# Ledger of designs, part 26: miniprotein binders against q8gw64

Target 1, 233 residues: q8gw64
Amino acid sequence: SSSSQSLSFSSNSFSSQPESELLQALPSSKPKSPPLQLPWLIVGLGNPGKKYQGTRHNVGFEMVDALADAEGISMNTVNFKALFGKGVIGNIPIMLAKPQTFMNLSGESVGQIVSFYKIPLKQVLVVYDDLDLPFGKLRLLPKGGHGGHNGMRSIIDRLKGSRDFPRLRIGIGRPPGKMDTANFVLRQFNRQEQEELDHTFQTGLEAIRILLLEGFNKSATFVNTRKSMEQLS
Key: E = the ipSAE of ESMFold2; O = the ipSAE of OpenDDE; V2 = 0.75 times the mean of E and O plus 0.25 times the DockQ between their complexes.

## First folded at step 13 (miniprotein)

Design J38 (at its last look DockQ between E and O 0.35; V2 from the best seeds 0.00; counts 0 for: pae E 2.8 > 1.5, pTM O .757 < .8)
Fold by ESMFold2, look of step 13:
Structure J38 (fold): chain B 233 residues (1-233), chain A 83 residues (1-83)
Amino acid sequence: as target 1 above (233 residues)
Amino acid sequence: GSEVEYEIVFTIPKEDQPGMRRDIAQAFADENVDIESLTPETDKDGTVEMTFRITAPSQYAFWEALDRIYQLLEDLEKRASDE
């Protein structure tokens, strides 16, 4: 069979009309009509199960849990091989997912959600642990490779090699001494680290809100120019 | 009230527009979501981008309607793929 068919991701037709906005005179600081909303998917990566709770590799799960709690979104639904929640921020529809497949198969979950909801890849934010950033540092990038992260590799592979989706990287630092990186990511954060991560998560929440409500560039400026706790020490 | 306005876009093949307009409208109606406007825009590639401006009584009603609409879209693509 030589036929090729793909599910189209919906895109909005945009027209910038600065002249018409100027002539209309806006009486408030907000537009008269809401912006076009396309659903967002926010994925936190990790491994399921009690033994992985609190590990460095599960910090993506924790970030999404913090977001769900802050926005009053229940993560009790099991679907698409994920713990899955639906809600809104402002009037932007969002979906939160924590794939339960184990890290290296995360793409199976993400791919099913993206296909079913026709989500544009630029509206798929993946949140995960990053060995190349200092502990507590955040970076928001619009695209890129997997950086050796098995969950990101799985997602990119499932999306047919596409790397054109934003990511929020959460710095976990490098292992001390000669510890293997695979073992390092499975170590628990201690209590001091968890307390410091709470501040990181609050910054991440704000970055996500800005991303959804004000756009990528403003969010990237906000999060990528902030100092981590380690940089301030 | 806690009613919220949404604006959402769906892309469908032009030939399916009449049936999809009816079925999408039914999905909103079943959840008491009010359609304030519908703006279709036909592209030269044979698709229609249908922009709905709606007022939903709750986030729950909004998502129940959306889930049904996305199922309709998936079913449409599966039928087109099988032909």
Scores: ipSAE 0.386, ipTM 0.769, lowest interface PAE 2.8, mean pLDDT 82
Fold by OpenDDE base, look of step 13:
Structure J38 (fold): chain B 233 residues (1-233), chain A 83 residues (1-83)
Amino acid sequence: as target 1 above (233 residues)
Amino acid sequence: GSEVEYEIVFTIPKEDQPGMRRDIAQAFADENVDIESLTPETDKDGTVEMTFRITAPSQYAFWEALDRIYQLLEDLEKRASDE
């Protein structure tokens, strides 16, 4: 009677615990949009009304209109004695303004906008015609006087004599011969001058984009180092 | 439009801070615009710097919201000047 001892091999089932790969969802660091400070105000200077359209003294309006068109901003809001467009360039809220006061009262409008929107003067860009710059020349400055410009005088006076706001100056040149300055700035551009200004406006809008997105120093370098095409011919 | 999100900084009198938070919440309660008051706030010289995150369905709705906030600030400043 051979007792066959059946050795029961206990198969230890190694339960392979599935390594649950904790896919640590890397927190999608949404790039924290830099905290948007107060909106930018971009003011073009000019006189309201058809008789001032296309005049040298209204080139600040034309620059703002060219920027509005390029950014798809409608200049349809009337407030603070200005025509307004509200929009965004990149992530920066912007207001485009054309004061509908006479040029010498531009400061009434700008002062109201700055007061209501609490805009720091470093974020108020004024775009205007400049007799001391050659035609179609741009110059971006961080501060300065009015240079005899009535709109700039009005703004500085309403801002309690402050001069510490950026300005984009558009050269219109000096009056030819013995022509009075007041009559000269009220002359319309001819077609050739307008075509040259359209190139100036394209440079100006890019300078404004750089100012907003990359800061003053980069924009000033971009604008102030450009020789006019006329000096390269 | 694409949803937009912006952080906007306001400086108000410290005494108006509770009122401003309430008035903002009331002004936007029925709107598709979310306004979050971010913390910490900065308190200096009797003023508080408040940061708001505005989430809006469009740039247009964002600007409408922003205009209302600035109107509320103007109305607070007027009340404080008449007291």
Scores: ipSAE 0.554, ipTM 0.790, lowest interface PAE 0.9, mean pLDDT 84
ESMFold2 (binder alone), look of step 13: mean pLDDT 79; pTM 0.718

Design J39 (at its last look DockQ between E and O 0.31; V2 from the best seeds 0.00; counts 0 for: pae E 2.3 > 1.5)
Fold by OpenDDE base, look of step 13:
Parts: structure tokens; C-alpha cells; sequence
Structure J39 (fold): chain B 233 residues (1-233), chain A 83 residues (1-83)
């Protein structure tokens, strides 16, 4: 009785467990918002008070108010003899300022703001009325003199004679006939002039956005190459 | 709001650097605003360039923090001019 011991070879089936590669979802690195740059100061020039509201000499205030409204910036802070709004356009911190000094003392306010916040003059945009530009015409310049403008004179004098700050000039044109310049700049805009300025302000807003986000040269090209709508009719 | 991150750079006398760091740390100890002193700092001609990163929970909190830092800097500059 030959007992044939059948050696049962147990085939160990190595079940290769699929290594479930846990795709560790790389934490979606929220694109770190690009770090905010140094603040810009945008100053509109004008005179405070109801008497000067809607006057040619206050068009710098109106441009700053239009920018504040378009960017949702509240002009409610009073400091440095100015009315302020603080906000951000893209990744650029901005201060909007309307000096509440008389026009000829605008430099007192602007000088205090620039000194306190240590703002580079290349980041101080001054927006003001210009007699040497046609009505509603914008001009962006990197530097320059005051052109007889009392607010710009005050700023340059307070900045120790420095002229190396950008300016957005808003054309108000020359006085008609023999009218005195001081009386002309204190005239209110009529409805048609205001409607034209509203288009000027929209162009000015976009020019300021381009200045902040894309730099001076692009903004200057955008503004300074535009014909006024009056020159296209 | 969305968190806001910003870097400020200012130059002070090198002797005032420990004071400024302390004054910032004290002013913001209980605030929801983080202020990190970035390194390396650069020193030249007895002055030091300091860089701080501000991390704030909102734009409003950022501007409030910024105003406080520039006030501390103004107060430091005044002290240094009176000594």
C-alpha cells in the first residue's frame, strides 16, 4: 500500500494590492494675490464750500469724486487739511485727497500727506484745471511747472521746488473775450459742459487705472493721443 | 473681506531700529493684523532700511494698521530730533 503523498504546491497568489496613489491634492495654492505696492496719492485740486462746487477751478475735485464713486471709495476721512478716501485699485493702495484749504494753500495739505505717508513724488498724481487746454481735453504729464495755477504753485513750493510728480490736466479753455481769469475759473459749468465733463471723467478714470496698473507711458499714450470728441465732429 | 498683504519700507536711524520694532510689536500685540519684520535689513551711513509685511483681514484694517505704523514712525522721528 504505497501512500503517494501528493505534495500540494500552494501557489501563493501575491495579490498585488494596487497602491492607490493617494493623489495628495496639492493644496491649491490660492494664487497669493500679488503683494500690494507702495500707496499712490491722487489729489484733486479745488476750493472747499458750496460756492465753489461745480466751478471750473474745482474740476480736479469732480475728477476725484468720479474716481471715488467708480471704485466704491468713501471720501469721509478728514486729515491733513484734506478730505480723504482710502482704497485699493487692483493690488495698488490708493489715497484720494481733496485739500480743504483754499487753492493757493493746497501745498500745505499735500506736503503733510506726502511727508506722513513717505509717498514717492512719482506716485503723487495731481488732477487740476488747465486754461491752456481746450475744454474737456485731458493731458497726462510726468512733470512740469505750475502754468500760473495757484494750487500747483503751492504744491511745488511746499515740495521744495520739486516738479517731478505726475499731473492730469483737465482743459477748461481760456476766458472768452476780455473776461478776467479769476472770474472765469469761478464760473459754474452749464449742463452741456457738465455732460461733456462726465465723458472726460470716464476717460480720466480709465487713464488713472492704466497709470496704476500698467504704468505712466501706457496711460499717457491712452490720454494724450485721444482727440477730444469736439475735434471729431 | 479678503485678506490683504502689503510690504512697507522705511528708513530710520540705526539706533532707533530696536525701538521701532518694539513699538510696532506693542501696538499690534492684540490686533487682528500681523506685522512681520522682513530680513535681511539693509544698513548704510548710520541708517537702516526696515521692511514690514502687514497681513490684515480687510482693506480697512490694513489702512488702520498703516496709519498706526506711520504715526509710530512720525513719533520716533520727533523723539530723535528732540535728543
Amino acid sequence: as target 1 above (233 residues)
Amino acid sequence: GSEVEWEIVFTIPKEDQPGMRRDIAQAFADENVDIESLTPETDKDGTVEMTFRITAPSQEAFWEALDRIYQLLEDLEKRASDE
Scores: ipSAE 0.575, ipTM 0.809, lowest interface PAE 0.9, mean pLDDT 86
Fold by ESMFold2, look of step 13:
Structure J39 (fold): chain B 233 residues (1-233), chain A 83 residues (1-83)
Amino acid sequence: as target 1 above (233 residues)
Amino acid sequence: GSEVEWEIVFTIPKEDQPGMRRDIAQAFADENVDIESLTPETDKDGTVEMTFRITAPSQEAFWEALDRIYQLLEDLEKRASDE
């Protein structure tokens, strides 16, 4: 279907009416479209169940829960083997997922979501605990390996070895003494650590908003050069 | 709440464009989402990027329409793979 020629002012308009003047003042011959709203997937990693609540390994779940609360997104739907929420941030369509598999099977959930929604891997952010960062430090990376994290290994394996998706790493520190790392990640944060993590989560929320609205490089600059709560004490 | 304008892109094979355009438009209509414009752009690889500018009555209607459309795309890819 075509509209009349009067809908085009590219080179032939002689009108100076107020409405016509506004159209002619635009930087192009047609109205500027609103910014393209591309969907994102943000995944927080952890193990399901009350036994694992508050553990270091579940800090990815907690980060996504904080984001969902701050943005008014309900996480009450079970789909794709995940607690799953859909909403918007600054008019950007966004999906939040907390895989409800065991950690080492997180790729089953993430892979189903990515396949169904046709999500470009650059728009899949995975949030998880990192043994190699000081407690409360955040690091945003555009790609990389799994670093020995079984949830990340599962996701990379399910994506046929692809490493080309961003990650937000949340520092949980190293085990004291010679404690086994598997045991350490399953220990709960104490009350003081939980209070300090609230500040970390607020920084993570801002990093994610910058990522979605302004791009990876600006978010990485914000996060990777910013002092964590541990560094500020 | 007030109506919100959205712009979303779907990529489909060129030979499927007429059927998918009909089915995508129906999915929007089923959720009372108004299509303000549709702009097809054919790529050199035989696909069409279909940009829809829409006005949805709510965020919920927007996402319900999108879920229907993504199911259509999944079904299309399944048929193409079995060929």
Scores: ipSAE 0.430, ipTM 0.786, lowest interface PAE 2.3, mean pLDDT 82
ESMFold2 (binder alone), look of step 13: mean pLDDT 78; pTM 0.701

Design J40 (at its last look DockQ between E and O 0.17; V2 from the best seeds 0.00; counts 0 for: pae E 3.2 > 1.5, pTM O .753 < .8, placed apart)
Fold by ESMFold2, look of step 13:
Structure J40 (fold): chain B 233 residues (1-233), chain A 83 residues (1-83)
Amino acid sequence: as target 1 above (233 residues)
Amino acid sequence: GSEVEYELVFTIPKEDQPGMRRDIAQAFADENVDIESLTPETDKDGTVEMTFRITAPSQEAFWEAMDRIYQLLEDLEKRASDE
């Protein structure tokens, strides 16, 4: 069958890639071809329902809600098996999604959105809880595996095994003592943790804005260093 | 509301260019999105790359037009598959 999908074929014109930064002959020169303004999809992972609100496993939902609030994007529309919102930052179209499947079926939602909007995978950012990072630490990575996270596994499987999409990992720490990981991720954050997360979310908001407007490498430098967190707090 | 400029690229089969060009332009016009330029470029594989530079009066107008255009592209894809 013929492909009528157009936006996927032009993603290499988008200015967020490191290669574009390295190819400029003069510091102030514009690229030879106009940049293509392709949409970003930003996905926050969690489980739907009142019983999961405030749990560690839903921190991805909270990060996307913070972004939606900061950018004035309504997340009340139900589409693609997600609470879904659309907006722009500068001239960059963005879509925000909180899949309302269970965590392990998040790929059903993400796959529908990517297919319908022809979103290049390098412009699919997934935000989720990470047991391997200290509480409140952020890490931005350009690709990778699922690390045992069922939502990430679902997304990778739905994208035919592709790992070539960026992730913003939010550290929730490891379970104390003998507590298993399943129980730990379903516990709610206490007051002190929530106060620290407010700062973490502000750092994450800025990292996402830098990602969209200035590119992956600058955002990763900002968010992955200790100085970035100290500069924002 | 602030006007924002976008550059958008759509790739379609050459045979479908006249109808899709009309329908995409109509989607923009219905939302008061100004088309500043349209540059078609025929590729070796029988497709046309259409580059639109547009100015949208608001985010709402931009996304309303784009949703219609994405639906047009999906419909075209389904017709090509069925035929």
Scores: ipSAE 0.306, ipTM 0.691, lowest interface PAE 3.2, mean pLDDT 81
Fold by OpenDDE base, look of step 13:
Structure J40 (fold): chain B 233 residues (1-233), chain A 83 residues (1-83)
Amino acid sequence: as target 1 above (233 residues)
Amino acid sequence: GSEVEYELVFTIPKEDQPGMRRDIAQAFADENVDIESLTPETDKDGTVEMTFRITAPSQEAFWEAMDRIYQLLEDLEKRASDE
């Protein structure tokens, strides 16, 4: 009676636990767009109405319109005695304004906008015509006086004599000969002057973008170091 | 549009703070604009600095929210000047 001892080989089933690699889906941190900064006010100076359209004294309006067009901002809101466009450049909320007051009352409109939106004066850019600059020449300044400009005078007066706001000056040159300044600033640009101003507006637009996105010093360097096209011919 | 986020900072009388919070909450209750009151607020000399984060579905909705908040602030400042 041969007792066959059946050696039961206990097969240790190594249960290979599948390492479920929890692919922790790294939260796709979509880079949260940087929060919007404090609003800027960009004011173009001019007079309302067809008779002032395309005049030297309205070049501030034309610069704001060129900026509005390039940024896709509709200048269709009427408030604070201005035409407004509201938009964003990068992460900077911007208000574009054309005061619909007469030039000498521009400060009434600008003062209301600044007061309502609590805009710091360092974020109020005023764009206007300047007799002391050659035609088509830009100058960006951090502060200054009105230089005899009635719109700038009105703004400074409404801002309680404050001069500590940036300004983009667009050169219109001095009156030829014995022409009165008031009559000169109300002359329309000719076609050649308008074509030159279109290049000025492109430069001004880029200067405003640099001002908003990269700050005053970079924009001032960009604008103030450019030779006028007239000095390159 | 792309969602936009902005922080509003303004100073009001401390006594008006509960009113302003309520008036903002009421003005935006039915809007697709989220307005978060950020803490801590800064209290100094009977005034409080309030910070609100606006989250809006578009730039248009953001500017509409901005206009309403600044109108509420103007209306608050007028009330406080008439008392």
Scores: ipSAE 0.570, ipTM 0.793, lowest interface PAE 0.8, mean pLDDT 85
ESMFold2 (binder alone), look of step 13: mean pLDDT 80; pTM 0.726

Design J41 (at its last fold request DockQ between E and O 0.27; V2 from the best seeds 0.00; counts 0 for: pae E 2.0 > 1.5)
Fold by ESMFold2, fold request of step 14:
Structure J41 (fold): chain B 233 residues (1-233), chain A 83 residues (1-83)
Amino acid sequence: as target 1 above (233 residues)
Amino acid sequence: GSEVEYVIVFTIPDEDQPEMRRDIAQAFADENVDIESLTPETDKDGTVEMTFRITAPSQEAFWEALDRIYQLLEDLEKRASDE
């Protein structure tokens, strides 16, 4: 019963009798082979350069940085026109990318990575800012269009028009007053918004882990039904 | 220990299987990655899926071997396109 690994095992979904006593009474059993591992690519979208740091349009970069930090993945290598990192979650190979092209050319980076590593498109997760979601809300979708997002348009175009790849949308809210969307996405988050996003990023980290280890449906249920910090009193 | 098992699949044309099987095995061996089994499965389109069950001594060794193997696959595709 001295399991230090809580999330991979669920004692509540197994027999109510002590499992250690049962296993001790049986002859030795062979461990099961791990499932087939195919690599995942997780892309965070944004614009390179100090001018764009902290802007709403760069929230995808921030989500990937949070994931890289949590998983101990270095993002210091420049390759495939991206800040690029490689690691493992469980026994699943994972690649993290922050394209450094400029937002509207993100497909040049993503396309090179997908081609070189032979990544199935269903294992390409793109994380980006979304004007149509309330601030701090996450949505995981298995496919779809670009929704007017220039980075997503670039990726879809580079993948020969394919829309069949998952996305994690991060709600940034809508522009106030008569501010156009282009100006709004280039505004920085204030201190309170950044603090609220830290909680959003923790939820996103868990959603990504569930996606990789337990599958899309469980991850989508987890993240798409979860209340945002804005909805909690 | 800290050794981890992986199950990785590579797909190549069946006619290239002998060369690629040897080169992939060498890439794993150079990083001290042990091959527990190799299962080739021929598809009707003239390709073979080569499933490798491996034990890697570290994540670094695993990725170094993988990067070499993906480079071998790119080189194979380049040779085919240059014909």
Scores: ipSAE 0.521, ipTM 0.823, lowest interface PAE 2.0, mean pLDDT 83
Fold by OpenDDE base, look of step 13:
Structure J41 (fold): chain B 233 residues (1-233), chain A 83 residues (1-83)
Amino acid sequence: as target 1 above (233 residues)
Amino acid sequence: GSEVEYVIVFTIPDEDQPEMRRDIAQAFADENVDIESLTPETDKDGTVEMTFRITAPSQEAFWEALDRIYQLLEDLEKRASDE
């Protein structure tokens, strides 16, 4: 009577717990919606024609030309009674404009550009000569009156009395002695004044770049805290 | 040139939105400029903010496209004022 001992092999079921690989879903960085890029309008004020070239009242044109040259923007398009250049600074589309109206009619041109391109007034920079600033001194302001400037008056009037657009003021100083203001603003710069303005334009260029890329407050700090080179000598 | 991409915004009457979309689609059908209409936002006053992404082969082509879009908008605004 051979007792066959049945060895019961207990099959230990190794429950392989599935390692749930926590696929950490990398936060899908939602593609940041491309930044809204409305065009900027940068307007230099002046009078057209050789008679007004290099005059104090045309320093706004010279600043825009210096910006056009520095950014490789061709000022060759004629539209809206202005000479235009279209380009980009960094990622910001820009229009450079020199109204080819007389100074007192600058608002006709600027008003047409703003109306056609639907430009927010916060993105309309006007560059112009200012008698109340020392020669070569820059001042960036978010808003203000015309200060007696005929081009600025024309723009404000055409913009239905709105004053809520930025302006870069370029100091030309007050007339010497008893000279009439109208005759003073139509005087050409001498060579020394032009050399000083070239440094002013370089500062103005950088201020405009900062305005477009880093915003008004940084640009205003950059411009308005600089002493004129004349105050450091 | 390097391809460029910009996003532009227009506010128009909500009623004019279908016409503006059609006019853009027709104007750019055969152009090397892509114009993607993004999701519009409707304002409480019966206007709509239309957002367009413009993809162009150059900055020059972008500006030409932009000028054309603003011309289409001006032409639409004129038609809507004559009705």
Scores: ipSAE 0.669, ipTM 0.861, lowest interface PAE 0.7, mean pLDDT 87
ESMFold2, look of step 13: ipSAE 0.453; ipTM 0.798
ESMFold2 (binder alone), look of step 13: mean pLDDT 79; pTM 0.719
ESMFold2, fold request of step 14: ipSAE 0.425, 0.262; ipTM 0.768, 0.685
ESMFold2 (binder alone), fold request of step 14: mean pLDDT 79, 80, 80; pTM 0.711, 0.723, 0.721
OpenDDE base, fold request of step 14: ipSAE 0.601, 0.633, 0.588; ipTM 0.837, 0.852, 0.832

## First folded at step 14 (miniprotein)

Design J42 (at its last look DockQ between E and O 0.14; V2 from the best seeds 0.00; counts 0 for: pae E 1.7 > 1.5, pTM E .632 < .8, unsure alone 67.909 < 70, placed apart)
Fold by ESMFold2, look of step 14:
Structure J42 (fold): chain B 233 residues (1-233), chain A 99 residues (1-99)
Amino acid sequence: as target 1 above (233 residues)
Amino acid sequence: GSPEELLRRAEELIKQGKVVVYVIVFTIPDEDQPEMRRDIAQAFADENVDIELLTPETDKDGTVEMVFFIAAPSQEAFWEALDRIYQLLEDLEKRASDE
């Protein structure tokens, strides 16, 4: 019915160290504190409405929906201009967001969530479609530009130009012939492409779990070198 | 408390069937700590959530890290508690800025 006060834990180091950092640094061969984890925000980008359902530009929405389904997280709450869900993976609190602002205003939603929950940018993962990757290829990057993607541009602008947040890029390929890229991203996946994307989403789920539980480097190795490591095995 | 005490406490709460155990940290001005402690105690007096606040050390810049253990019987109860802590922090910051 109430909280209880534990004995003090003080850090009297030469440099200023927050209590949480000291707890995180404890050696594994001695009694360890519980995992100290700050919440993660995982954002899937797309455009709201039935008109855009199943389009290439909405593949970020689909990846987050697959994650929400796999982890038993409801995405039916509307908050921060997003369809918003909250859950836990292991003992790591996560928030899932699908901004409903239209793609070019996604930063309004993401910025509100980051500000309210005080989320470090290293723990903001943005999932989106990428014209520069082959269809179904995944790429996990720790930071970077927007690559001409209007949703990423919106987020970077809202975060005062910061590019220091991880992204999971989902390859959608390039348009055939002389089709305009703007029109290509708004076309729906056909049934064969959707079936292949289901395997891509399973790989993305594994990458996200590894990211949360084992860290960025292990997840990036899993995702980014998958094709190369397959050739060696 | 000590790292050993924290780990033992977490193990005991897991044995009690608590679904989520988490340690969170918020930085606030030291002068706001007594009010935040009262607000937390009042907000969770009747809740089915175990919250432990560790005694912090004040930093040179006059801020303090508020360190919480949170153990809840479900994922929903955990997030409800965490959201309430975030809301109390926002309310406190508004009162401090309007001062």
Scores: ipSAE 0.479, ipTM 0.725, lowest interface PAE 1.7, mean pLDDT 78
Fold by OpenDDE base, look of step 14:
Structure J42 (fold): chain B 233 residues (1-233), chain A 99 residues (1-99)
Amino acid sequence: as target 1 above (233 residues)
Amino acid sequence: GSPEELLRRAEELIKQGKVVVYVIVFTIPDEDQPEMRRDIAQAFADENVDIELLTPETDKDGTVEMVFFIAAPSQEAFWEALDRIYQLLEDLEKRASDE
């Protein structure tokens, strides 16, 4: 009596991920012509390492991470002294970069990326913390000075004094009372401040999409006309 | 092809699930264009990425804009192709500086 053990092959059903998500990202307006563009570089400013995570001076990193997450871009490539993600928004190639230098050396990284990929300065968006803006307030500008910001100073210096690149400024407000600015920018956000910034990042993300797909003037109008959360309370 | 033919080809490839992008990558001297075309043809001969260099107009200064039509099976494959094109440019620029 030979007991034939029937090996039940469990058919692992490979769940076909639905083809449907790729179709939604196409803007409904048929492009009348192929988009002829250079890649965009979006740079968040911050300091590397755990001790700087969630600090006011790292809000530029958090904005880039929020954009990476929303666009499904993996921030896993290390090159040019930066952490990178590469992706496409519509038909626009984009690079997301977090310089892994000290803040005052951010220009070394940005200058290498711009040089290698031949990125025009009008397509280099820098996202950074700003003491002169109210907390959670966004401001998009086509050009400007460093405003005392060491990362922006380093970038301008490395770009041979050029100031003609767009910047998304994220308001962190001024230090309370007699607190030193250097100590203030290195403080972590509290939970309430972080929850308000998450709304700021969603607005910033949409502003970046508008910048890429609809151009600077529409994005600047969208961002610069919004009130900060602190101005609504 | 014409811009309209390329657009139609892009629409057909997108329907097939390919990523298709038209990218101005860089400007080079017009004299270096034949070398760059050979290097691209050699680099991508066996790849699943379709690369067409669009007919460039030569600028008045003797430079040419290198515009690529890139069709790839994924965004990752597209960026790998693009990174390789920029590496070929860096290698070309180095050779031209050593002559």
Scores: ipSAE 0.619, ipTM 0.806, lowest interface PAE 0.8, mean pLDDT 84
ESMFold2 (binder alone), look of step 14: mean pLDDT 68; pTM 0.543

